VH-VL binders against AP-4 complex accessory subunit RUSC1 (RUSC1). Designs and how they scored, part 4

Target 1, 145 residues: AP-4 complex accessory subunit RUSC1 (RUSC1), of Homo sapiens (Human) (q9bvn2r522to666)
Amino acid sequence: DVGHLVLTTLCPALHALVADGLKPFRKDLITGQRRSSPWSVVEASVKPGSSTRSLGTLYSQVSRLAPLSSSRSRFHAFILGLLNTKQLELWFSSLQEDAGLLSLLYLPTGFFSLARGGCPSLSTELLLLLQPLSVLTFHLDLLFE
Key: E = the ipSAE of ESMFold2; O = the ipSAE of OpenDDE; V2 = 0.75 times the mean of E and O plus 0.25 times the DockQ between their complexes.

## First folded at step 1 (VH-VL)

Design g10 (framework fv_gevokizumab)
Fold by ESMFold2-Fast, scan of step 1:
Formats: structure tokens, sequence, C-alpha cells
Structure g10 (fold): chain C 145 residues (1-145), chain A 120 residues (1-120), chain B 107 residues (1-107)
């Protein structure tokens, strides 16, 4: 069951990757200081624009789903939505290119900081690992459990 | 659809506590990512952000006014309240409440504002 | 605090003109900038967020551009209803700060 593999292996793995090296608290770009989570990285990374407008739409959709009560469940729903729209690789690439955002959110030893600065091969390897997912067609319920 | 309406005393005496209420419809403060902020504008001057409250009860205050400000919400009544202690003539302004949604959109819907005059 | 400076407090223009309003941040704000329109007796209206994204329902003659510290709001062909005061606001860092406003007046 591809859906079960995504939910039980891919989503936790991506959650752990995005959580790696996150500063425990950060300046909230609107309210001051908030606890960091992978969902807060999604919040900060999504900019509406011509090439990434659909990411903003997906973020808004997931944020308004009342059954998703935790940041972890919202993060997983966002990943499921990215798979449905074949935008997972686009989202990671957009994150990697925003040096200012990454320095705000991550310690220098975090995966994303290392991939962008000290170990550029890490981002290439991640994108290569994600490439096979772009050929699969997914129709996952964002509330899938 | 989304509407916010401020209410306040109109006139308040120096040294008293100013209490403001924002009543809203078309959204809920139980919805993840939703927040309500307070902004004020003295006559003929610019906008000053005062305080913010989010769905998860996270609160933020302008540091220049933090010791005088208290923001609270009543999610069941669709209301957000702001209290300002020890008011002076410098607090005379139009007070707005406004809806926000996370980091991307700023304040997308505003109330009409309520004028508060601090005078003896 | 991040200081937001609008270089002009008032501009005079005529219907049909192309109008540009500028906003400068005291430090880089990574496009976390909104533009607002304020008319007497009307609710404040969000025009643009994320520096260049047009809010739903806002006429296409409004556009935003810029990066880093320097941002602009452009009205490509001014209409009678556009005479108002315009404010920029950063939401990159706490506390939230606004520019002082630019009043667009009939020439």
Amino acid sequence: as target 1 above (145 residues)
Amino acid sequence: QVQLQESGPGLVKPSQTLSLTCSFSGFSLSTSGVGVGWIRQPSGKGLEWLAHIYWDDDKSYNPSLKSRLTISKDTSKNQVSLKITSVTAADTAVYFCAHSYDYLEGFDYWGQGTLVTVSS
Amino acid sequence: DIQMTQSTSSLSASVGDRVTITCRASQGISNYLSWYQQKPGKAVKLLIYAASTLQSGVPSRFSGSGSGTDYTLTISSLQQEDFATYFCQQYYDYPLTFGQGTKLEIK
C-alpha cells in the first residue's frame, strides 16, 4: 500500500530531516518568539509567487483543516499534498535557495545549513532521492491515517 | 464575510485603564494559523502595532508598551480584548483590530476603528 | 526595531498617471512586506503582501516590487478611487513596524 509507506516511512523521515538542527525557539515573523517545529518551517518557507503560488494555496488549505490539531499532523498533510501535486522537489529546492530564512531557522550544524553551505552535495543527493517520487501519481487524502 | 468591529469607552480619564473589545464574524480563533492584532493611529499620524493573539493563545506585545498591555480572547464569543493601564494624552488615537493569517498576508481584514480620547 | 521609511509624505497626481510609492527598510526584510490603502471613513485595505503578491479582489493596476531593503508600490493608471494614503509594513521581525504613510492627492 503506497499510502501506508508514505505515511509510516516517508513522512516521519522528512519530518526528522526538517527538524534536524532547528533552533528550539525563533523570532516569529509576526508575533515575536514561538516554539519551532517542522510545521513552522513550512509556514516560514511558503511565499506566494508565480512559480510557488500553489504552495501557498496548499499551506492555507492544510492550516484550515480542523481535524489536524497538531503541527506534526499538519506537516504530514502538507507532504501528502505535495505528493498529490508533484511539488515535493520544488518545495525542497525553494527552501534550499533561501539563505536568509535558513540562517533564521537553523543551527549551522543542521542538515539544511550544511547542504546549502558546508556540504553542497547533500542537497544534490536529497533531490536525487526524491526524483523517483515525481513519476508516481498520488491521490492521497490529506487526513489519511 | 469576515468582519471585525471595535468597541471602547470613547472618553477615558488620565491614569485610568482603557478597555477595548473586538467582536468578529466570518472566522474562528480556534482555527490554526488565525490571529487578531490591535493597531492604533493618533490623529494625522502613522500606524502603531500594539499586541497580537493567536489561535493557540500565543501573545505578543509591542516592547515599548508591554508593561501596560494585556490581550486576551474569548473564542466561544468571537471576541478579543485589549487593556491599557495608566493612560495619558499620548494614548489618544483611533484603535483598530485586524485579522491575520500566519506570516504571509499581514493584516487582511480590519475593523472600522474606535476613537478613544484621553482627557480630564 | 526595523525602521520603515517612505521617502515622500505626499504626492500630487492626475487620473491616468503612473504613480510609484517607495518604502525602505533599515535592514533586509526578505520580501516580508505588505502595502495598505487607507481612505477617510473606510476600513484599511490590504493591497499586497510578500512584497509582490496581489490580495484577492485588488485591481491589477496595483503591483509591488523590490527586494532586500528597497520596495515599491506602483499604480499603472491612476483612477479617481485611488486617492488615499498608502502604508508599507514589515513582518520580517518583531515588533511589526509601518512606514509613516504617503498621501496621494489630486494634482
Scores: ipSAE 0.006, ipTM 0.515, lowest interface PAE 12.6, mean pLDDT 80

Design i01 (framework fv_ixekizumab)
Fold by ESMFold2-Fast, scan of step 1:
Structure i01 (fold): chain C 145 residues (1-145), chain A 121 residues (1-121), chain B 112 residues (1-112)
Amino acid sequence: as target 1 above (145 residues)
Amino acid sequence: QVQLVQSGAEVKKPGSSVKVSCKASGGTFSSYAIHWVRQAPGQGLEWMGVIIPIFGTADYNQRFKGRVTITADESTSTAYMELSSLRSEDTAVYYCARGKYYGSGRYFDYWGQGTLVTVSS
Amino acid sequence: DIVMTQTPLSLSVTPGQPASISCRSSQSLLHSSGKTYLHWYLQKPGQSPQLLIYEVSNRFSGVPDRFSGSGSGTDFTLKISRVEAEDVGVYYCMQSTHLPYTFGQGTKLEIK
């Protein structure tokens, strides 16, 4: 079942990847006492009303899902939405292009920081791992309000 | 074939609790949420709540919050609905039904056979 | 909570004649995704409800083409072009645009 593989394998792997090297505060709120989460990276990366309008719409939909109370489940729902619209690589590339955002969110040794500068091969390796997903047909949308 | 099989009828005293089970065909839990809907004798359908087994999250109709608990056991593909502090007006047929928790599937494509819970002294 | 109101509450139809059931919601069922989550179910005597129409106008697998759904916003209609004996039961509309999911009070269809 493709949906089962995405939920049990891909989503946890992407969560771990996005969590790697996160600084203890979020860009949109200064909380130097709390650790950032992958969901906070999603929040910081979307820009409603711009070239990322579709990403902002997806973020809004996931934020309103009442049954999804944890940041982890919201992150998983966001990934499902990206796969449904074939925007996973668009989101990744948008995040990679924002050097200012990455420097605020990540330590220099984090995956995203290294992929952008010190180890360009990490970015190509990730894209190669995501290639099979780009040719698969997914009809995975968001469900709850 | 897709099938949701519920536990048998129960007769309970006022103030007690009842726990109804719903066993889903293999694979249902990977893509579907399990919803619980009840129907009092001669009356309409009332949505009670939902669980998304893959995420381990449940949500409830405000009318039942505090006395309903929905759980799921992925290893047995079985969802449970427990209703406490039973009153005579809780006498109803309780149904489980599946609906997708993502995508265009916000509808109940398959339902269990129903479990009659009678609350009487 | 969204209130769903069905009319009529009961309907008696001669076999082969058409039937129409209306469902009105207390607020718009248009979701931010552009979809309208309004569905129709049939509960035959002594049986569990079964899905007939989902998202306003889509027939569920195996549902005869004599059943059709239409509507938008707050007003929806289920039509049966030629009623048959097997169509007897109670019809329910349901909204799943907003939590909690809510049902209409039901429309009982009988054969004359």
Scores: ipSAE 0.007, ipTM 0.540, lowest interface PAE 10.5, mean pLDDT 79

Design i02 (framework fv_ixekizumab)
Fold by ESMFold2-Fast, scan of step 1:
Structure i02 (fold): chain C 145 residues (1-145), chain A 120 residues (1-120), chain B 112 residues (1-112)
Amino acid sequence: as target 1 above (145 residues)
Amino acid sequence: QVQLVQSGAEVKKPGSSVKVSCKASGGTFSSYAIHWVRQAPGQGLEWMGVIIPIFGTADYNQRFKGRVTITADESTSTAYMELSSLRSEDTAVYYCARDRGYSYGPFDYWGQGTLVTVSS
Amino acid sequence: DIVMTQTPLSLSVTPGQPASISCRSSQSLLYSDGKTYLHWYLQKPGQSPQLLIYEVSNRFSGVPDRFSGSGSGTDFTLKISRVEAEDVGVYYCMQSIQLPYTFGQGTKLEIK
């Protein structure tokens, strides 16, 4: 079952990758300060610009899904939506291009920081690995267990 | 395979509204965005707006904001474009077109067009 | 809004001869994903537009190999290596990097 494989293998792996090296708290969230999570990276990475409108739309849809009560389940639903819309590679590349956002969210030793600076080959390798997933057609239920 | 079929031509009076339909067949209706583009006689193509049916979200060209409403009914795989407060300048062929995804850009399939004539 | 400018606005070509159409954008159409969001359409008389080339140089399904697209940044070209009678119509470039999507004015191709 491709849906089960994505949810039990790919989503946890991407969650771990995005969680690697996250700062404990976001400095830009003084009032109502929250611990950083992969979902907080999604929140910060969504650009309101027209070229990334579909990412904003997907974020809004996931945020409003009543059955999703945890940041982890919202992150998984966002990944499923990215697969459905062929936007996974776009989201990762957009995140890697935003040096200001990465320095705000990640420690220098985190995967994304190293991929952008200390080990540029990591960025190229990751994007090449994700590219096939962005061109394949998926129709996954965002509420899929 | 993929086909977009639009409603028939309409003649409207100034100040009235028109609602054009676009029924999709082939592929999953919820897996792509539907755009609306118009073409006045002898003129070029003008983008009006888009809807992403799965999310129920629509966006519009500023020129038409307040007058245009784009909706979709997933149960019938049909998108609609309603234009109100019609003027003679709104006389045009109105097309629906499918984006290859939600925001990839190229319109891979187009409807046959609906001629809307606004005359007194 | 991004302004798309096509040249020429019309051209007449003898069958079998090449044709070239230029499209310039007021801003770069290269996005951070490495893709350039410039597409070409053909509208034959009395018909709906049809996709010819997407993302600068990729031919859409069923489009003959005599059509080719090239360019980068803000300057793009559509070429027809050997014009045939069925190629008559108006050619449009379109950008999809920003909303609103915008089209060039169109280039009318006629047979001499």
Scores: ipSAE 0.006, ipTM 0.514, lowest interface PAE 14.6, mean pLDDT 78

Design i03 (framework fv_ixekizumab)
Fold by ESMFold2-Fast, scan of step 1:
Structure i03 (fold): chain C 145 residues (1-145), chain A 119 residues (1-119), chain B 112 residues (1-112)
Amino acid sequence: as target 1 above (145 residues)
Amino acid sequence: QVQLVQSGAEVKKPGSSVKVSCKASGYTFTSYYIHWVRQAPGQGLEWMGVINPRFGSTDYNQRFKGRVTITADESTSTAYMELSSLRSEDTAVYYCARSRWLGDYFDYWGQGTLVTVSS
Amino acid sequence: DIVMTQTPLSLSVTPGQPASISCRSSQSLVHSEGNTYLHWYLQKPGQSPQLLIYKVSNRFSGVPDRFSGSGSGTDFTLKISRVEAEDVGVYYCSQSTHYPFTFGQGTKLEIK
């Protein structure tokens, strides 16, 4: 029941939230314009270093799963992995703390831009809304969404 | 039933400003983006800008940047589009339309507001 | 800005006959997430535009199955299998993959 609700409600809702206000593509002077997607936000949010090694490990694991051929499938697998490891709140907090990254990826009308600038209480409200998920134990298959 | 109801036609002089309203009903106003699109007589459609009604955040087409201001009042479920420094080429029907996500399709449109700029 | 080019600019159709409208974009409309944000709107005389087809091929609620959309990348087609009098108006293709959102110049459909 719970697993069904996660797959049919939570994952699409988080995808929509992360996609909200994403610039359609980013400027890249070397290769031209890079298209943005929720998976590209995951890629950009992973920073090599001691505090984010766990997120980097999950990103690498999902990136190596050959059956996941779309950015959407990879994003969903990443969310399932965050639930399995109780790291969803950590990822959102890390993303919201990076003002430079958010300004590059999001338009002012996006949720994450508003959470940092126009309505700072959104960060707190989002984290409070995600907090109950840290109590639950999930064993979700990353290949099935 | 989803409805977007716009204010009535206006005749304005060059150099003045016009403010068109768009009142939403039949859905949660703050859950959808409101876009503004205009159409000059006998011409095609031109996207002007968008607002997130929940927070008032806006983005504009560069061609109108500096002259257009979009606002929203969530207490009345009404979005507004104000265009300043009016010129004769601004004579057009102005539409509001909603989308669920920023880069999505416009599923419902207002009836349009004719703004005529003449001396 | 992405340029959307429609052909033909106008067509006259005998009732019951098929109609086809083409739309070409100056750049690919495929978003990195895999979706293609190309939509078709109909503006009937004296009315506001109304959504017909979204994301290439999906019919909006209440749109008759006579209408179908197809295409990929930069080339898209709207087909009406059997034109009826109520289908008169101007058809616009539109993209929302790239900012600013843009529309084609429109195709006027008339009954002979």
Scores: ipSAE 0.000, ipTM 0.526, lowest interface PAE 14.3, mean pLDDT 80

Design i04 (framework fv_ixekizumab)
Fold by ESMFold2-Fast, scan of step 1:
Structure i04 (fold): chain C 145 residues (1-145), chain A 121 residues (1-121), chain B 112 residues (1-112)
Amino acid sequence: as target 1 above (145 residues)
Amino acid sequence: QVQLVQSGAEVKKPGSSVKVSCKASGYTFTRYWIHWVRQAPGQGLEWMGVINPSGGSTDYNQRFKGRVTITADESTSTAYMELSSLRSEDTAVYYCARGGLWFRELYFDYWGQGTLVTVSS
Amino acid sequence: DIVMTQTPLSLSVTPGQPASISCRSSQSLLHSDGKTYLHWYLQKPGQSPQLLIYEVSNRFSGVPDRFSGSGSGTDFTLKISRVEAEDVGVYYCMQSTQFPYTFGQGTKLEIK
């Protein structure tokens, strides 16, 4: 079952990848400091309008799902939504292109920082591995029943 | 699609308090900060404070610190601004406005319609 | 607090003619992140303010191209290339480089 494989292997792997090198706290102009999580990366990465408006729509849908109370469950639901809408590659590409966001969120040794600056081949290889997923059709439940 | 809808006009006595609401719709409430700005009749705009609905963190203009309290209810997507110890000088239109996330989009792209608060004896 | 000063306080313009509004800050609005948080708003009579220009020169969605913003540091300008009747109202600059956010005193634009 490809759905089972996605839930038990892909989602935890992507969570670990996005968590790699995250600064434990980031500056927030109001609070002065906030704890970082992979969900906070999703939140910061969605842009209003343009070709990434569909990512903002998905973010809104996941954020409205009241049963999802943890940042981890929201992150996983977002990944499932990306698979359902064939936007996983788009989200990774848009995140990689945002140098300002990456410098605010990640240590220089994190995967996304290294992929953009020090080891560009890492992002190319990852995207090539993820690209076949965009041609598959998924109908995954965002609530993880 | 994005809307900020505020509560109706109020007339208050000096020394009382007022609580104005701002209901957000058409977007994820916790993604953006909500600011409060007031405008006395015929005067300019004055920033009062801000809340991050994700977690409820606030910052206030020192001119209002001790009298203003901003809160947010994530379950109803509603922000509130309470101003206490009202004076006649507090007569103004009070606006809520959306803006900001993690040092990005630090501008007010959508505003509520405004709530007139009149303080008179 | 950063003080924002607008000039002129009011101006009357014949339709189709250009208009220019200046905004000066008491200190640089350049943030340590490399951005300059200076924005322009229009408040039409009886309405809420609406965003025109954000971060000095970026036009907000739906804003006509006859509006343009420019400047750096402490000196900023909003220009309207050809004023139309719907442009009547009070224009405000705002800085959001540091708390508290502060506004200019406003510039009233009237049609002759």
Scores: ipSAE 0.000, ipTM 0.508, lowest interface PAE 15.8, mean pLDDT 81

Design i05 (framework fv_ixekizumab)
Fold by ESMFold2-Fast, scan of step 1:
Structure i05 (fold): chain C 145 residues (1-145), chain A 119 residues (1-119), chain B 112 residues (1-112)
Amino acid sequence: as target 1 above (145 residues)
Amino acid sequence: QVQLVQSGAEVKKPGSSVKVSCKASGYSFTDYWIHWVRQAPGQGLEWMGVIYPGDSDTDYNQRFKGRVTITADESTSTAYMELSSLRSEDTAVYYCARDYWGSDYFDYWGQGTLVTVSS
Amino acid sequence: DIVMTQTPLSLSVTPGQPASISCRSSQSLLYSDGKTYLHWYLQKPGQSPQLLIYEVSNRFSGVPDRFSGSGSGTDFTLKISRVEAEDVGVYYCMQGTHYPYTFGQGTKLEIK
């Protein structure tokens, strides 16, 4: 079952990737908190501009889901939403292009920092690995109920 | 077997600076945060700041910002806390303490370093 | 800054009797990740503080079952079911939810 595979393998793997090299402290851009988690990266990566409106909409939907109180559950829900709306590559690319945000959130040795600077091919390799997911159809009602 | 060993007691004059060391052993130094907490004689605990040795990123309690500097030397697994413009009110025992995931809890503490500021 | 208030500031207990210490925060300690960063420490005479309870109710390694923590939001309690001589010292609650980290004033526990 594709849904089961996504929840038990893909989402935890992406969580680990986003957490790789993540600083525990960041300058507060949103809440006055000085902690970083994969969900805080999602929050910081959402831009209010019109060109990223769809990402902002998904973020708002996930943020309003009362049953998803943990940051890990919200991160998983966001990833499921990105897969369902075919926006995972858009989010990843937007995050990679934001040098200022990456330097605030990530250690120089983290995956995203290395992919942007020391090993630029890493981001291209990841996007190539994710492309097959764009042809899959997901009916993930847990995200929008 | 985790151990944090701090430098010895110091006596300083008002207006001078003090630099306390905290040598870590028994774990991967760059994977854990090091906090600094002080305690004036007969008083409670006061948090001063923290460093993540993996990238030397720091955060300080605003009441000490501008006077406190925390650093880490990865090659010797040692963290340092330097406090400048010392006042008699800075007389205290200074502790270093380890924290696994920044802001969770202080699981191991150094033995403390008494800094006495007197004229 | 979050203000942490402990009651009582001191208590004297006969060995084998229970003890209870309260800690109240000026605002909720529930963080956006669903965790509550409230921890308890014991400082024995002449020693460094040592961790007893982390995240409200979890006993740190080596801490006896007679210690327990409970609470939520802004109100927290540390209980010792049967006080022993080795429990003498000052107990501190600490919040790790927001910088700066803050401690309660401390509760001094003595044996009668």
Scores: ipSAE 0.008, ipTM 0.541, lowest interface PAE 10.1, mean pLDDT 79

Design i06 (framework fv_ixekizumab; at its last look DockQ between E and O 0.03; V2 from the best seeds 0.00; counts 0 for: pae O 5.4 > 2, placed apart)
Fold by ESMFold2-Fast, scan of step 1:
Structure i06 (fold): chain C 145 residues (1-145), chain A 122 residues (1-122), chain B 112 residues (1-112)
Amino acid sequence: as target 1 above (145 residues)
Amino acid sequence: QVQLVQSGAEVKKPGSSVKVSCKASGYTFTDYYIHWVRQAPGQGLEWMGVINPNSGDTDYNQRFKGRVTITADESTSTAYMELSSLRSEDTAVYYCAREGYDFWSGYEFDYWGQGTLVTVSS
Amino acid sequence: DIVMTQTPLSLSVTPGQPASISCRSSQSLLHSDGKTYLHWYLQKPGQSPQLLIYEVSNRFSGVPDRFSGSGSGTDFTLKISRVEAEDVGVYYCMQSIELPLTFGQGTKLEIK
């Protein structure tokens, strides 16, 4: 069903897309350098001074869900929340419009950098493909599968 | 609310070992490194070592290599520091501390345990 | 090991007056990522240390704005614009640019 497709195909695909070309974001005394994760992108997009309060509220709600122990689980929960609140297109649009944030987060060869610079049509095509998903209804118990 | 709660005070004989616990709550235990720092009575702070709770990887201050072992139990969100071959100069308050961060900044020791007094006496 | 040296080792301040503490490192604490890994902690009597300032000049959550940090490279300063009774304790600087992590010897602040 639709819920199964979202969890087994859409969420992993969006995770891979967001992970593409992420820069290392901090020094690490044990491993040398820690890399960003898709959850780090979510955090960066809503803090500090997010232009959309509803995205910040969703981030806070997902961050407080005790059963979600990994960044991957939190990312999937955030995507489900965006789908449930009809805000997935808004989130992607806000990321694409923030040139400073994208240059901070992504290598020039990453999908998001290419979609904004070298291949602008990619972002438009992605958003058009995501738009029909806004009419679907989901419930939070999908988070615990 | 982030909290690190340590085990109670101990009195040990020279030559024995002590194992101090540090139970974490209010955050995802495996996402943040845990450090151990000690303070002898009336003295300053001395770093002992660190653990990555996700991998179990550790690094120790050379002064304690061979005597200190830091471990973490993900199922109970608890870090441990065991110090062997105790001497009188090991009498100190032992602290665990979280290495904090968000995307924008590193906070190093943003939260500390309350400390555990270990007294080494005959 | 990086050696951290604080001055003074102790100071007494009348309430409402400013206080200044210096910290010097034996080598630069500036990383290639553009950040300087110098932090300040306060240990109040009978309590655990608490983070005051991270990465030279950023106040940690809940820290009053009368605390400020500054400096670069090897020389750093912690300033308290108006000392209050609750500021009593020992102040430590710490470097986290490399292992082992090292602290200054501490500066004890007392109220006159």
Scores: ipSAE 0.221, ipTM 0.708, lowest interface PAE 3.5, mean pLDDT 84
Fold by ESMFold2, look of step 2:
Formats: structure tokens, C-alpha cells, sequence
Structure i06 (fold): chain C 145 residues (1-145), chain A 122 residues (1-122), chain B 112 residues (1-112)
């Protein structure tokens, strides 16, 4: 089952990649600091003036799906939607091109910070690994679990 | 889009308890804190407490901590505030409010419920 | 607890004229993250409060540009450049830098 494989292997791997070195997002009145999540990165990346309209449409669709009860499930659904629309490489490429956003989101030791600065081959390697997925056709259910 | 709908007005006797509900819709309930704020007739706003619906963590205004309990039920996207040992001074409109944010900003109370009048009289 | 003090407590304004409301806190509202946790709300007659300005000077979505906020540290101001009839209500400042969250006493705005 291709959907099962994507959900159990690719989505967790991309979740971990996006989470790597992510900064605390804001102060938290109860605990001191609220944790950022990979879904927070999706939200920041698709603000109305910062992405293609198709990425913003997908974000809006996922954010309104009531059965998706967690930020992790929403992130996975977004990845599934990117596969369906052949935009996975595009999203990662657009994220990596926005140096201002990356410096706000990530510690210097995070994958995307290193890919921007001290180890630029990481950016190239990621996009090369994602390219085969851009030529495949997917029809995944965004509520697939 | 985002809505907080509270339970209806209540009339209570001194010494009893009241439990006000706040049903959230139009967003992911567990992603945003819910606060409770009250307003006595003709007076200002008074913060009572907060809950993180995801973890169940709460914090209370010490003025109310012994009498107020805030809970959340994620399966129904509903927060609750219970105030015990009611006194006539507790007559007020009780509001729930969502603590809003995005990556850039904390909006604090970006959406409020319609309010629930609780009247305490004998 | 941080005490929030608003002045004036009431204000009567001719339509089209400006209005200004002051809010002072007993402690700095500047957090170590560089943000200042001061917000403004309007409660129109018979309605719930609604957010106007967050983090001192940022207008919330749908708030007209005649509303502006300014200030730093402990001294903050809400201005309405040209008061309209729909601006009637009670204005509150609130701090969210620490618990318990506290509001100013409110400023009632009326039209002459």
C-alpha cells in the first residue's frame, strides 16, 4: 500500500527533518515557552504573500479538516497533499530560499540553518532526494491514518 | 469561522456551584489556550484562569483558585469553568476567550464567547 | 500582580474628532524576547469584548486604520484619529507578560 508506506516512513522522516533545530515559538503563560512544531513551519511558509496560491489553498484545506486532531496529523496531511499536487520539492525549495524566515524559525545547528550557511550541499542533496517524487502520481486521502 | 458558544444564563442560590460551557468551532481546539474572564454588572473585566486543552494544564487567579476549576473535553471541543461556593458578589457575565497566535505574534484574546450571565440570589 | 491604570475613565467626543486613551502599568511589559505584551480591547454596548490592538501597535484583522497604538515600557496610548458613532463602548488595556492577567479599569467612550 503506497499510502501506508508514505504515512509510516516518508511523513515521519520529513516531520523529523523539519523539526530539527526548530526554535521555541513564543512565551507560554503556563510553562514559560510554547514549543514550535513542523506545522508551525507550514503556517509560516504559506502566509498570503509568501507562497504560490496552490500551496495556500492546500494549507487552508488541511487546517479545516476536523478529523485531523493534532499538529502532527495536519503536517502529514499537508505532505500527502503536496505529493498529490506534485509540489513537495517546490515547498522545500521555497522554504530554503527564504533566509529571513529560516533565521526566525531555526537555531544555527538545525538542518535548514546548516543548509543555508555552513553546509550548502545539504540543500542540494535534499532537493535531489525529493525530485523522483515530483514525477510520480499520487492520489492519497488526506485523512489517511 | 472561529466561534466560541457558551451555555445559557443561570440563576443560582448562595453556596451552590455553577458550571459554564464554552464550545469551540472553526479551528483545532487543542492548539489554543482557553481563558475565562468575568464582568460584574457595570464593572470591568477580571481574569479568572486558563487551560491548555491539549495537556490539561491550568493556572488560576489566586483570588479564585480555591473556588474555580477549569476543564476541557477535546472530544467535544468544549471548555468548562466551574465556580463553587457562590456568593452574591459572583453575579456577573462570564466569558471564555481564545488565546490566539501565529508564528509572528501572540494576539492574546482574539475571539470571545458571547458571555453567560450568572445571577446569585436567594 | 501588575496594576494597569487607564486615564481618562470616561470620554465624551464629538463625531469626527480625535480621542486618546492612556494606559500605564506598574511594571515594564517588555519581555526578554523583545516583545511588549500590551493589548487593547473594545466592548461595544451589549457585546463581548473584541481585540483591537495587540503587542502595543499592531491592528488586529478588520480593525480600521483610524485606530493606532503606541508606547513602551510602562506607558501606552490608544488613539482614534476620527471618532465614529460605531466606536462607542468601553476600551480596556490588558497585560499578558505574566499571570494573573490584568486589565485596566476601562474607558467609556460616548458620542456627544
Amino acid sequence: as target 1 above (145 residues)
Amino acid sequence: QVQLVQSGAEVKKPGSSVKVSCKASGYTFTDYYIHWVRQAPGQGLEWMGVINPNSGDTDYNQRFKGRVTITADESTSTAYMELSSLRSEDTAVYYCAREGYDFWSGYEFDYWGQGTLVTVSS
Amino acid sequence: DIVMTQTPLSLSVTPGQPASISCRSSQSLLHSDGKTYLHWYLQKPGQSPQLLIYEVSNRFSGVPDRFSGSGSGTDFTLKISRVEAEDVGVYYCMQSIELPLTFGQGTKLEIK
Scores: ipSAE 0.156, ipTM 0.642, lowest interface PAE 3.6, mean pLDDT 86
Fold by OpenDDE, look of step 2:
Formats: sequence, structure tokens, C-alpha cells
Structure i06 (fold): chain C 145 residues (1-145), chain A 122 residues (1-122), chain B 112 residues (1-112)
Amino acid sequence: as target 1 above (145 residues)
Amino acid sequence: QVQLVQSGAEVKKPGSSVKVSCKASGYTFTDYYIHWVRQAPGQGLEWMGVINPNSGDTDYNQRFKGRVTITADESTSTAYMELSSLRSEDTAVYYCAREGYDFWSGYEFDYWGQGTLVTVSS
Amino acid sequence: DIVMTQTPLSLSVTPGQPASISCRSSQSLLHSDGKTYLHWYLQKPGQSPQLLIYEVSNRFSGVPDRFSGSGSGTDFTLKISRVEAEDVGVYYCMQSIELPLTFGQGTKLEIK
């Protein structure tokens, strides 16, 4: 079904994309000084004053789901939530526009760093790829596994 | 050819400070973390701290209780480790090491400096 | 801090014979990103440590295939299928899942 397809293809791809060039350690984002993860990016991106209210709401919802015990599962659930609310492109757009956050979280060689710097076409291409998903209607269970 | 070249041996008195340098070459300095690790004579390896040369962000082993300061100069591709309030037990070989990380090919301490002997004696 | 425990602490091996070193961590080194942050280093006499294996089982560039790493969670093993004279030194495991980074005590490998 659609949910399975999303979890086995789209979610891993987006996870890999968000992980690209991610700085391994960010003390401000990591409890216990563990290595950073794509979920850490989500957390940082939706902090008060840094994102839209709707994204913050989704983050809050996902973070409170007890069955999601790993950062990876939470990240996937967040993606599912973005699809359900037609905000996938919005989140990636907002992430790419936040220079301060990108500088904080990513190495200069990371996808998002490059997209903001010498290769702006990367940003455009990504958004174009995600845009069709915003016109589709998803009803995915955030706990779908 | 990636290289980390450290400064020469140091002899210090107790209570003084030492600053060891680590000059990097053969790669983009700001794309990798620089770690400092020391090794007392005949002992194992002890992690001291890390710096992100791009941002200047640092983290330290709390066991040093604030005596360690790590800095980096992007213009010279050089990282520094300063250890203050030296004690005899700080006598060790100090190493800098590079950590490369990305989604595709992350390496942990893939290159090391040659080491710098710091001797603390009265 | 994560405690890394190696066994044995010393090993004397006849050339051509296999060797095995164990490393145990006080907590899982599997990160939510799917990677296990356990690495092996060799410090040859009078030299700096050098990377052998990263992320449990990946040989670093130039490392002979007689070296292999395995394990998961908290238990890891470094194996040398046929020990050679150039393998003499101290082997260290290291975790990098969280700060502070911590090493095992080291295992000294000597040739009989």
C-alpha cells in the first residue's frame, strides 16, 4: 500500500538527504552529547520562532507518541505527518531558507549548505520534486511501520 | 595527501601552560573535526576534546575540569590545544586526529598527527 | 561515560596463527541513524595510532583483509586471520556514539 511505499522508499531517501553533511555532534541539539541525527534537524527547525505554527504542532504531536522510541522512527513519523498535512515541501523550503540553522547543523559540503551557496539549483530541484506530493491526499498512520 | 603535523616536544614546569599546534594539509580544513587525544607513558588513549574548525564549536572531556582549550585558525589550517595548570600526570604524548563525517563516507580518526611529547617536571 | 572493556589485555601469537580481541561497551553503540559507532585502532611501537576498522566491520583504506571486525550492540570482536610481524602493537577499540569519546584499555599483541 501507499504507506508501505512511503516508509520503504521516500522516508529513507529523505532521511539520507537530511543526514547529508550533517555535523556529527551538536551539543545544543543533543541530550547527553550523542551524535546528531535527522530528527535533531527536525527538533531544531521547529523551535519556537524558527518555524510555522503548523510545523511546530506536528513536531509536538510526533514527539509525544510513546511508541516512537527512536529518533529514526520519529523522523519517519514526522515525514508521514508532513505528507498528511501537505507540508512536506513547506518544511524543506523553510529548512533551506534558514541560513543560521544550516550553518549550525551542516558542514559546508552538505546538500543544504551547497544548495544555499554555490549550487542554488539543488534547492529548486528538490522543491520541484516534492511539490507534486503536496497536491496528493495522504491519510497515513504516524505509527505505521 | 592528508597530513597533520604537530609542534615539537615541550618541557614545562608544574602550574604552567602548554600550547600544542596541529597543522592540517591535503584537505579542506573546515570540513573535518579535529580531536585531541593524549597518551601517558605506557598508558592507553584518553580523549581530550574536539573542535569544529568551521564554526569554532568545541567540546571537552570534563575530566580536565576546564583546563583544556582547543582553538582553530582557518587561515593557517592549524588547530591548537592548550592545557593549563600543568601537573606531572599531564606528562604524555598529545595527538591531534581528524574525523571526517558525511552520510556516504564517515571516518573516525582516519588521520593522526605524529604526536607531541609534553613533559611536566619541576 | 561509556566504559569500553577489552579482553585480553595482552596476547602473544605465533606468526601465521589467528588472533582475536574482544571489546565490550557499557551501553549499546547502535545509533538511531542505523550506524554502530565502534572503531578499532592499531598503535605500532613508536608510532601514532592508525585506523584499522570503522563502524564495526569496515576496513580502512590499505588495511589487509586478514583484519576483520564484527559484533553488534555492546559486544565486538577484532580478528586477525593470520598474524604477521607487522601486526605487533597495541590495539584499541573506541566508541564515538557520544561524548566523551572513550577507548578500551588496549590489547598488546606480541609475536612468539
Scores: ipSAE 0.023, ipTM 0.635, lowest interface PAE 5.4, mean pLDDT 91
ESMFold2 (binder alone), look of step 2: mean pLDDT 93; pTM 0.947

